# VHH binders against LysM domain-containing GPI-anchored protein 3 (LYM3), part 21

Target 1, 370 residues: LysM domain-containing GPI-anchored protein 3 (LYM3), of Arabidopsis thaliana (Mouse-ear cress) (q6npn4)
Amino acid sequence: KSTIEPCSSKDTCNSLLGYTLYTDLKVTEVASLFQVDPVSMLLSNSIDISYPDVENHVLPAKLFLKIPITCSCVDGIRKSLSTHYKTRTSDTLGSIADSVYGGLVSPEQIQVANSETDLSVLDVGTKLVIPLPCACFNGTDESLPALYLSYVVRGIDTMAGIAKRFSTSVTDLTNVNAMGAPDINPGDILAVPLLACSSNFPKYATDYGLIIPNGSYALTAGHCVQCSCVLGSRSMYCEPASISVSCSSMRCRNSNFMLGNITSQQSSSGCKLTTCSYNGFASGTILTTLSMSLQPRCPGPQQLAPLIAPPDNVPKELMYLPSPSPSPSPEFDDIAGGGSSIAAVPAASPGGATVSSSNSIPGNPANGPG
Key: E = the ipSAE of ESMFold2; O = the ipSAE of OpenDDE; V2 = 0.75 times the mean of E and O plus 0.25 times the DockQ between their complexes.

## First folded at step 9 (VHH)

Design m6 (from h2 with D106S W107Y H110V; framework vhh_7xy4_2; at its last look DockQ between E and O 0.05; V2 from the best seeds 0.00; counts 0 for: pae E 10.1 > 2, placed apart)
Fold by ESMFold2, look of step 9:
Structure m6 (fold): chain B 370 residues (1-370), chain A 121 residues (1-121)
Amino acid sequence: as target 1 above (370 residues)
Amino acid sequence: QLQLVESGGGLVQPGGSLRLSCAASGFTFSSYAMAWVRQPHGKGLEYIATISYSGGSTYYSDSVKGRFTISRDNAKNTLYLQMNSLKPEDTAMYYCAKPRTYWSGSYLDVKGQGTQVTVSS
């Protein structure tokens, strides 16, 4: 199956694929399947990346993930051709389409996208372009930003059920998909509009057009900046990423404010709010904007989207399962020692950690009584 | 049995006109948006036009806008493409497609054998 959105410009957008794992896969294996950054993939699904060795965590079969992709205009049609797949033992075009890629593509679409390759014999190691469906819209304004998820309809789905699951409406689903009636069939691909936080970065920023679904996070600026979209919000909050090690200055010019700092002061005339905000990434430089506003009341503490523990292959039990990787070769392994220790056990509480934020600067350490 | 059958192609001189037809059967035609796509020899698919289920909304690629008109007759289960002011670069195999959606989330579900359009003398 192919998703068709007519287009005529070279403009691209961010989009999401709804992917269901066909088998247990490491985070890195899923990320490699789509040529995406594994940490960005986890954050798009509100998965806490502070766990040790999270990239080697084994995700269970049938887990649903939102995969961030770039959506291009190719020959007048919205699709992504950035995904490549190297065939494995016992692969067929059918198994690649329906199992490996979860029905996001059809065998016929793989054939068409690889028309310059003889696919009558599918040898191991054949490199295939995997055309993936996606959607963009020109003309979306700041008040109604939307990020589109390409969703493969399951046999148990209804339009009302999909609308509730993704916090949208049957009306929006019907309008976006130009449907005459809200009847759906298993295997159909719907564009699902997700509420999102948008950016107003300058066009020359490499992350121009950054958009984050509600309740999730994105990593940008070479892993230096982490941005969040709080449920119900349309504006993103950005701060220095906890995993960054080598980044340009994140200080707002002519100030001692760091990116993500929010300072509020209550007065008789209202609340003076000073914010150091992220303004995009250009030529190795993290752009910042210092702003001040006067509001009637000081806002309460910023509540970021909840993070969850990395899902395991037994979702009701909290276990961390080390990689089943074969004996390591130093040239092929991304991790020390070829695998994680089986003794690592996550905290008993399931994932749901929040990324910290502050509306104030701490200033009152407790002094003991005299 | 779901079928799409394209017809109306042929050889035409530059500046000429053709009208393509697509006869649909095996599904409720009036419930679906429909599309035309083309494939020039040795190249990938090009998106041409989309029409909503009722015929009330249309979209065209820039390469054909103003020259081509998509239309449908829901009583006859037939999709049309009127092609005017044809140019040699319009030479391609033309296919109709049954997507689920008109603007986004559309997919090419069924592709017939196509009809060849050749613009030359």
Scores: ipSAE 0.005, ipTM 0.322, lowest interface PAE 10.1, mean pLDDT 75
Fold by OpenDDE, look of step 9:
Structure m6 (fold): chain B 370 residues (1-370), chain A 121 residues (1-121)
Amino acid sequence: as target 1 above (370 residues)
Amino acid sequence: QLQLVESGGGLVQPGGSLRLSCAASGFTFSSYAMAWVRQPHGKGLEYIATISYSGGSTYYSDSVKGRFTISRDNAKNTLYLQMNSLKPEDTAMYYCAKPRTYWSGSYLDVKGQGTQVTVSS
């Protein structure tokens, strides 16, 4: 059943925005537009945060980014209302909606969200609430962990192209969005399910419900812990963050293991695996769990998503999603096939060959007893 | 301004039939997929039927499949829902919707005011 279920007033969840830069912007400027942590934004896109002066790196126009946001429940409906925009010179509701926020919001939605403010004249420095789309669907797609990306359809997009880009299917996209057909138009906003790793942190942890898309990273525990969703897996791996300065102890209790440490020892009985894992953040304390297991074989090296340098240009491969070439309408050439009356040559009677063969294969009897 | 106006709702007995209509204006109707959604009292919105821009493809929820038929007349900018074999469970406010943003009630670009369908003996 394709139902938009009401949410409870206290329900929040993680979500993503698909955002295309309308101009060259610094990392911090982009983050500011959405009021998100710039480091978290970079990690969501697997950008290396250890890069020198990465926060001041200029991201190129037309770059697509995944922006991590918190999805709230407002009047029983999921919506993000945490974003505020300070108006600039020459801003209009239209320019803010269509350019600055790339079509994630409409001018009318901005107006409704700011109904108490006279928006007839946008003065410079006016603070606007920017309502943004978000979906969570209980963090699952077809009973598997998923994080949903709100994606604005472009003129060059096809459902198949979008599906391929985000490693899903046309069928899944159609179903998730309760569509009767995979018909999309520019300006539509699709919920795109991304395969993800879900945390099993306790409910009392402040980072309860942490979910990370496959191949991405997230910071938690006040930037002390960096977690990743392992490529091709649904397993989350956490380690001390590279930027950590003042953090609580990351040692597993009663051990010399630190967070993220994994040791494996192959023996005749199997592989002894010892892991110091992250178990959430509570009351300013990093929670850790030491686990020991015996496996038949030692696991290979962890395949983490590679961190990339901050991009200076938009990769060409992402620009050229081939526009489906209009399948040439088969010009049914009305070949006025001339009615040549080919004469019905009388089909000859061929004869009744008899072949007889007999063969007798025998009845072997075998025995009854014991 | 984009507008959707639903009509045809009412009180009907179980097993009865209704035909809903939706008049669309303010946009190029023939270019967009359309949907019927319903909301029972105290419950969320349910997509029950969708139709492609051309009318060539349709989708039905399991709850209405085989009983309801969605259709459209692009020349008249009108969406239809034929409802047969109505059940008490079908009692809801029915809305015509243009699906642009599917999952934030606030982003349903344009749902009409709705038409009430009540199935009761």
Scores: ipSAE 0.007, ipTM 0.248, lowest interface PAE 10.1, mean pLDDT 83
ESMFold2 (binder alone), look of step 9: mean pLDDT 82; pTM 0.829

## First folded at step 11 (VHH; framework vhh_6fv0_2)

Design n1 (from m4 with S104T; at its last look DockQ between E and O 0.41; V2 from the best seeds 0.00; counts 0 for: pae E 5.7 > 2)
Fold by ESMFold2, look of step 11:
Structure n1 (fold): chain B 370 residues (1-370), chain A 121 residues (1-121)
Amino acid sequence: as target 1 above (370 residues)
Amino acid sequence: QVQLQESGGGLVQPGGSLRLSCAASGFTFSSYAMYWVRQAPEKGLEWVSTISYSGGSTYYKDSVKGRFTVSRDNAKNTLYLQMNSLKPEDAAQYYCAKPRTYWTGDWLDVRGQGTQVTVSS
């Protein structure tokens, strides 16, 4: 009830939080900070989940991860995700906000969310509510679906650098965030639009509204189904997940086709294509759709983003210097940003225009998202 | 360094008026939507009003609509809140705020001491 910008859906939406590890942490420990499924977290970052004991793998400090979360959009009121944190020795509200949660929350927001507790004396083992920002935007000037990443601006960041890193444009970043100019400050949180595949599942499906960044993966149907947003075509492709779990039938009704199977047959009139596609998860049942089509030419293999091995290290390429004061601090745009080789989304065509200066956008009738 | 300096508070009788000002520095003021929030003693922050970066759109909490008017002067880096027909429930410390999250007003960066508004009969 503190937000003024409307949300156009009555259901939840998928969103991402950009998180940088403050120390070495197990996959399960990172997932517990956000109350998310550890294997879904790994897949959102294109990390191969088929490795033995992958949930106990130790991820390195400074790794950047995209954390998949569910964001509520009820009655036009935008919402934040809340998680819980149990305090440890030497914790302060400052260290919890800036280190443990990577600047996704402020100490003031923690204080407000826990107003019935005197937090000036922070006992070990205290359970805190941690509010985390999420974004769900419906409808843009683009015809394509977008999934939004909440990104904490670093001291070395520029709008152009962020746009390049996430395969978007300064114009898109400025417009999505309703900014007059591409001026940012360290600690700001930007909504970064990532191109995505949306699902067409029926509203009664528990995974209704599933949306996946281009070149990324998601796990659904109780770990039974693994979906990806195919590079290039940006269509959603789903197959049985690579982990061992008991699942309901994945056979397309009245056929011998299993989920994810594609058969093509070249003929004189074109390519006859038969697919068994995923149509959502409802009441313990994996829904499937058998599709048959005729196309001019048989498609090549699906271009899925490669899965990477669970990372052990983050390469240190350049020195990072903090910029606490605008006047005397050195600012180096050539310093490599956040976690390399993971959380990669395959870049589609860049598609955006860039602006060279911090000029205001003239004649903007749209509401500021605030 | 982002700095926000509020002024213009004071003691007023019910039905009176005050005009609050907020001087901003250390960031490009004209790029950001700006917020007024308030805090009564021992209570949390309450959103009061929002103005878009250009000043073309304004938004108000229901309880202050028609009585309060937010405005900005981007040439002077100054945000204003004209408060008319003041009620005892409007008494609070008032702060201007720069957003941290641009798509929602939930993560505001409240910076400064604020200015006290007191309404007594």
Scores: ipSAE 0.054, ipTM 0.525, lowest interface PAE 5.7, mean pLDDT 76
Fold by OpenDDE, look of step 11:
Structure n1 (fold): chain B 370 residues (1-370), chain A 121 residues (1-121)
Amino acid sequence: as target 1 above (370 residues)
Amino acid sequence: QVQLQESGGGLVQPGGSLRLSCAASGFTFSSYAMYWVRQAPEKGLEWVSTISYSGGSTYYKDSVKGRFTVSRDNAKNTLYLQMNSLKPEDAAQYYCAKPRTYWTGDWLDVRGQGTQVTVSS
C-alpha cells in the first residue's frame, strides 16, 4: 500500500488527532468518541484537571483539541482501528465522518472498515469501527523528538497559518508530508510535527517511550505521576499527579526527596542541584532517581506550560487565525535616485600558482624472517 | 473541486499492452503523490502503484513489478500507467487517486470514475 511511513511490525506508537468539536460536548463525551482517557485528553491540551468535576465540564462547539491516540499497523499502514462509534438517530455515514469526527475519516473508510455489516440502512445503536489517521515517523522530526498531529485542513487554512499555529515551518510541513509544494486543499489531512520531550525510561518500564509534546502534560504510572514537557526545552519534568489515587512510594531512595523535588544551593564553587526524578513505572512501582550536580549557576524556575481552566468558550485568538493581512507593500517611493556612474574597477586576473608538490613517499623494506 | 478522469482502458489479449491516463484538475497536481488502484469484479480495491510528487520515486505492487510503469507529467496535470505483458489477473476497473492523507495513500481517497481493463484471449 502507498505510504511514506511503511510499517511491518505490530508495534504501536503514539500520535495526536486534531479535532474540532461539532457541538457542545462533555469532556467524557469527547473522550468516548475516541475511546481515550478524558484526563489524558485534557492534559494533552494543558487543561487543568484539578477543577472539580472537570470530566463533566461542557466543552464548547468549535473548540480545537489535541486527542492522544495509539496507532497500530494495519496492512502496512499506520492506522487506528480501536475506535468505535455507536450510531444515533439521524446519523449517516456522512454526518458521522464530516461532523462527529470532523473529517478525520471518510464515509468510504467507515464503510470499508465495517464491510461485514450491512450499512445500507444505518440502524440506531449500530456499533461502527472508525478508522482514524495516524502518523508516527518513529517519533522524530529532523532527528529530534516529535509527536505528530493529524490535522484536517479547513477552507480558511494556509500552510503558513498552520505552521505558525503549531510552531513549525512551512518547509518542515512540506517535507514531512512529502509534498512538492506547500499547497493544501480543504479536507486534506496533514501530519504536523510537534516538538516533544522523549523519555529516557528503561525499556522494562511500562511507560517506556513516553513522549510529550512541548507545553503539554501526560499522566503515567496509573495516574500517579504527571509529566510535562518544559516550554522551550526538551526536558521532561515529572511530579506527583494532583489526582488522588493509590500510588506506590514516590520517594527517592535513601533520601527525603520526593518525586519532582528540586533543591538548589548556591555555593562559592557553584550551584549544588539535587533532583528527585521520575524514571518510569515497572511492576506497579514508581521508579525514582536522585541526581546531584554542580552547575555554574542555579537554574531558574522551570517554565512549565500554564494549565488553563476548562474552556467555556472558544478563545477568539484560536478562531481568528489572522489571515496574514497582506502587509501593505511599502509603496517604494520611486526615489529617482541620480545615476551616479560608479566606475567599473577592472577585476585583477589572479595568477595561476603552479604548486609542484613532488612528495616522494619512500618504499619501506621487505624484511624476510624465518 | 478536485477532479480525476481516467482513460485508456480497453480489451486486450494476454501479453498485450495498455496505457492508462488520468487527467487531474481542481488541485495543485505537482504537489501530491499520486497512485493507481484497481478493483476486479467481486474483489475489493487493490493498490497498484504510487508515484511521488516529482516522479522521482515509484512504487509497485509485487505482482505488477517489471510489467507496469507509472509516470506523470506535471505540466499537463496527467498521471500515466503503462501496462505491459498484461495477464487475465490484471483485468479490473482502474482508478487514479489523490491522497487525502499526505503520509499514507488510501485508495478510498479521491478517485475518478475509473477505466475498465479487460484481458481476454
Scores: ipSAE 0.532, ipTM 0.790, lowest interface PAE 0.8, mean pLDDT 85
ESMFold2 (binder alone), look of step 11: mean pLDDT 82; pTM 0.822

Design n2 (from m4 with S104L; at its last look DockQ between E and O 0.10; V2 from the best seeds 0.00; counts 0 for: pae E 16.4 > 2, grease 24.7 > 24.2, placed apart)
Fold by ESMFold2, look of step 11:
Structure n2 (fold): chain B 370 residues (1-370), chain A 121 residues (1-121)
Amino acid sequence: as target 1 above (370 residues)
Amino acid sequence: QVQLQESGGGLVQPGGSLRLSCAASGFTFSSYAMYWVRQAPEKGLEWVSTISYSGGSTYYKDSVKGRFTVSRDNAKNTLYLQMNSLKPEDAAQYYCAKPRTYWLGDWLDVRGQGTQVTVSS
């Protein structure tokens, strides 16, 4: 029960998995389940990494995390085969799929991805490829910033609730997932379009196509560069990472500016801004761009996406509840328009979907032989 | 029981046109995106086109973009593929498909007999 994206291109895109912890797990243990960098995972969720020993912090069961993955085209559909799992005592394909990986994969999908291995008896220590869902839907085109989250529908979810939670609309959700009505069932996997900051790095950069969801961070250039995406922004801000590693020069050439430095000088002609920006990672070198511009007002201090402390508890909105009696109307403070500033997904097909809108006009289809 | 029946195939000369139809029954057609796929002899199944449940969004394989047009009539439970400027490489058995809810090696549920498109030199 999941949305799938057909493909034929060998291009990849960045995508996200919506993962819910099945038990209390250390940051490193969650990262190990997905073979992702634990610090990058924390930053993708706007979690402050400056806390002592943050990688050993215990995250609570039922916490929801966005897990960054690379989305490929495999056998004509978008999916990720980068995740591996080593089986433990009492594992079944069902428990691995539904609990360990939070319903992001089915037992049947695991069987297919591991067809060269006899899975009729699941020995402890068996290494399995875990095929995970993802979507690009124009996300491989750097000029059209679209980032998709694979989200497993919970029993308490509504389409409107999901739309509000991820700052999108029911219309966008139904269009992206090609649904006739906004009816969802527990265990369905939706592609959720997210507002994001995109990069415009040269195609030869190893981090070409870097994209960051609003309100979060990414770590790139061999952990040397940390980029953030402020809510409502389409442009990322990058600076030297807080992690001490050996890095190539981050000085903009022919200047005294270091990566992330912004200076402003107010004058009668306006504000002269000088910035040293990140332009990708290539051949072991951190690429920078020095730019100068004149605008009417000098901006205030650089704002970064807000960080949160490593969570000890799950927000109440995300907890499972017993099946309650029918609910009353939502309160005023809970009503929000699910309007979308996210990428324009409902407008699809450059040649136009149909000139006659035949689905809404009784009679003949628009595209007859003529 | 879900049924999909393709029709409209035939023999055409290069540059010719055909309009394929897919009659659907046994499910709520207007609630699902629909797909066109094709298969040449001894080749794998190849995706051609997708149309959203309302017909508001269409998607095409790059090699057919601009030549093929997918459409649907939800009142008649029918999916269409208008194929113009046909090339020998388009010759194949064409199928309409409904999305699968599970992977068993294929992501699309190909149920019909298909309809043959032949492009003679």
Scores: ipSAE 0.000, ipTM 0.177, lowest interface PAE 16.4, mean pLDDT 76
Fold by OpenDDE, look of step 11:
Structure n2 (fold): chain B 370 residues (1-370), chain A 121 residues (1-121)
Amino acid sequence: as target 1 above (370 residues)
Amino acid sequence: QVQLQESGGGLVQPGGSLRLSCAASGFTFSSYAMYWVRQAPEKGLEWVSTISYSGGSTYYKDSVKGRFTVSRDNAKNTLYLQMNSLKPEDAAQYYCAKPRTYWLGDWLDVRGQGTQVTVSS
C-alpha cells in the first residue's frame, strides 16, 4: 500500500494522538481507552502528577489531550494496533469511532481490524481492536527532532489556526502532509510536527530514542526519572521524579551531585558549571554523567514548562481558537498620488564574452611492469 | 460534502481495456493524493493505485504494474484509471478514494459508490 511513511522494520516509534474527551472521564479511564500509562499521559500535557489522587481526577468533556502512543509497522504501514476497546451498552461502531475515539478511527477501520469477528451485532463486552493513526517520520522535521501529533480536523479549524496552536507553520504542515494546498476538511487527520528534544542516551539504554515534545515531560527509568524538554530549547533536562518509587542511585559517580543538580560559580575567568545529567536507563540502573564546563556567563534558570493543575474545566482559551479576527483591511485611502513619469532608463545590453578556454589535459602513460 | 462518483466500469474480455473515471466534488481536489481501490466478491478492500496531488508521482500494486495507469485532471476534478490487458483476477468493484490521513494509504474511508469491472473468462 502507498504511504508517505513506509516502514519495513519491526522497530517501534513514538507518536502522539490529539484526543478530545467526549464526556467527563477519569484520568485512568482516558488512559485505559488508549492503553497508556496515565501518569505519562498527564506529563505529556504538562499536568502536575504531584496532585493527590491525580489518577482519579475527572477530566472535563471537550478537553484536548496529547496521548503518547507507540507505533508499529504493520504490512508496511506505520500504525497502532495495540489498543483494544471493550464494548458497552448501546455502543455502535459509529459511536465508538466518532465519540469514544473522537474520529481518530472510522467504523470501517474498526470493522477491517476485526474482520474475524462478526460485528453485525455488537454484544456488550466484545473486545475490539482499535487501529490508531501513527506518524513518526523518523522523529524529525526538517532534519530537527520532532514528535508528530495526529490531529483530527474539526469544522472550525483552519490550517493557520492549527499551525498557531501547535507552534508550527502552514507551510510545514502542508509539506509534512504532502498536500498541494493548505486546504483541510472536517474529519481529516493531519500529522502535526511538534518541536521536540531528542535524547542522546546510549543505544544499550532501554530508553534509547526518548523524544519529548517541547514544553512537555516524560517519565523514564521505571518512573524514577522525570525528563523535560526545555521551553524554546532542544535541551532535555532530567531530574528525580516526584512520585514515590524504588529507584537505583541517582548520584553522579565520585561526586555529591544528584541527578538534576546544577551548580554555577561565577569567576573572573567565567562561569564554572557542574551538572549531574541523566544518561539513560540500563539493566535496572540509572546512568548519570557529571559534566564540568566553563562558560562566559552563568546561565539563568532553566525555563521548564510550568506544570498545571489537573483541569476541572476546559480553558476558554483552548476552546476559542481565535478566529483570526479579519484584521480590518486598512482602507488604503486612494491617495491619488500624481503620475510622475519616471523615465525608463534603457537597460544596457551586456556583451556575451565567449571565453574559449582550451585546456588540453595530457594523457599520462601506461607503465607495464612485471 | 465530499462526493466521489466512479464510472467507466463494464464487461470486458480477458486482454481487454477499460478506462475508469472519478468525478470529485466538495473538497479541493488538487490538494489531495487520490487512490484507487477495489473489492472483489468475498474479498477485502485492496489497494490498486495512488497518485500524488500534482500527478507527479504514481504508485501501483505489483499485480497491475505495467497494465494500469493512474492519472488526474485537477482542472476537471477528475481521477482516471486506464486499465489495459485486463485479467479475470482484476474483476472487482472499483472505488475512487480520498484519504483521511495524508500519510497513511489505508485510511481510505471516503470513497464513492464504485463502478463494477467484470472480466469474462
Scores: ipSAE 0.564, ipTM 0.814, lowest interface PAE 0.9, mean pLDDT 86
ESMFold2 (binder alone), look of step 11: mean pLDDT 84; pTM 0.844

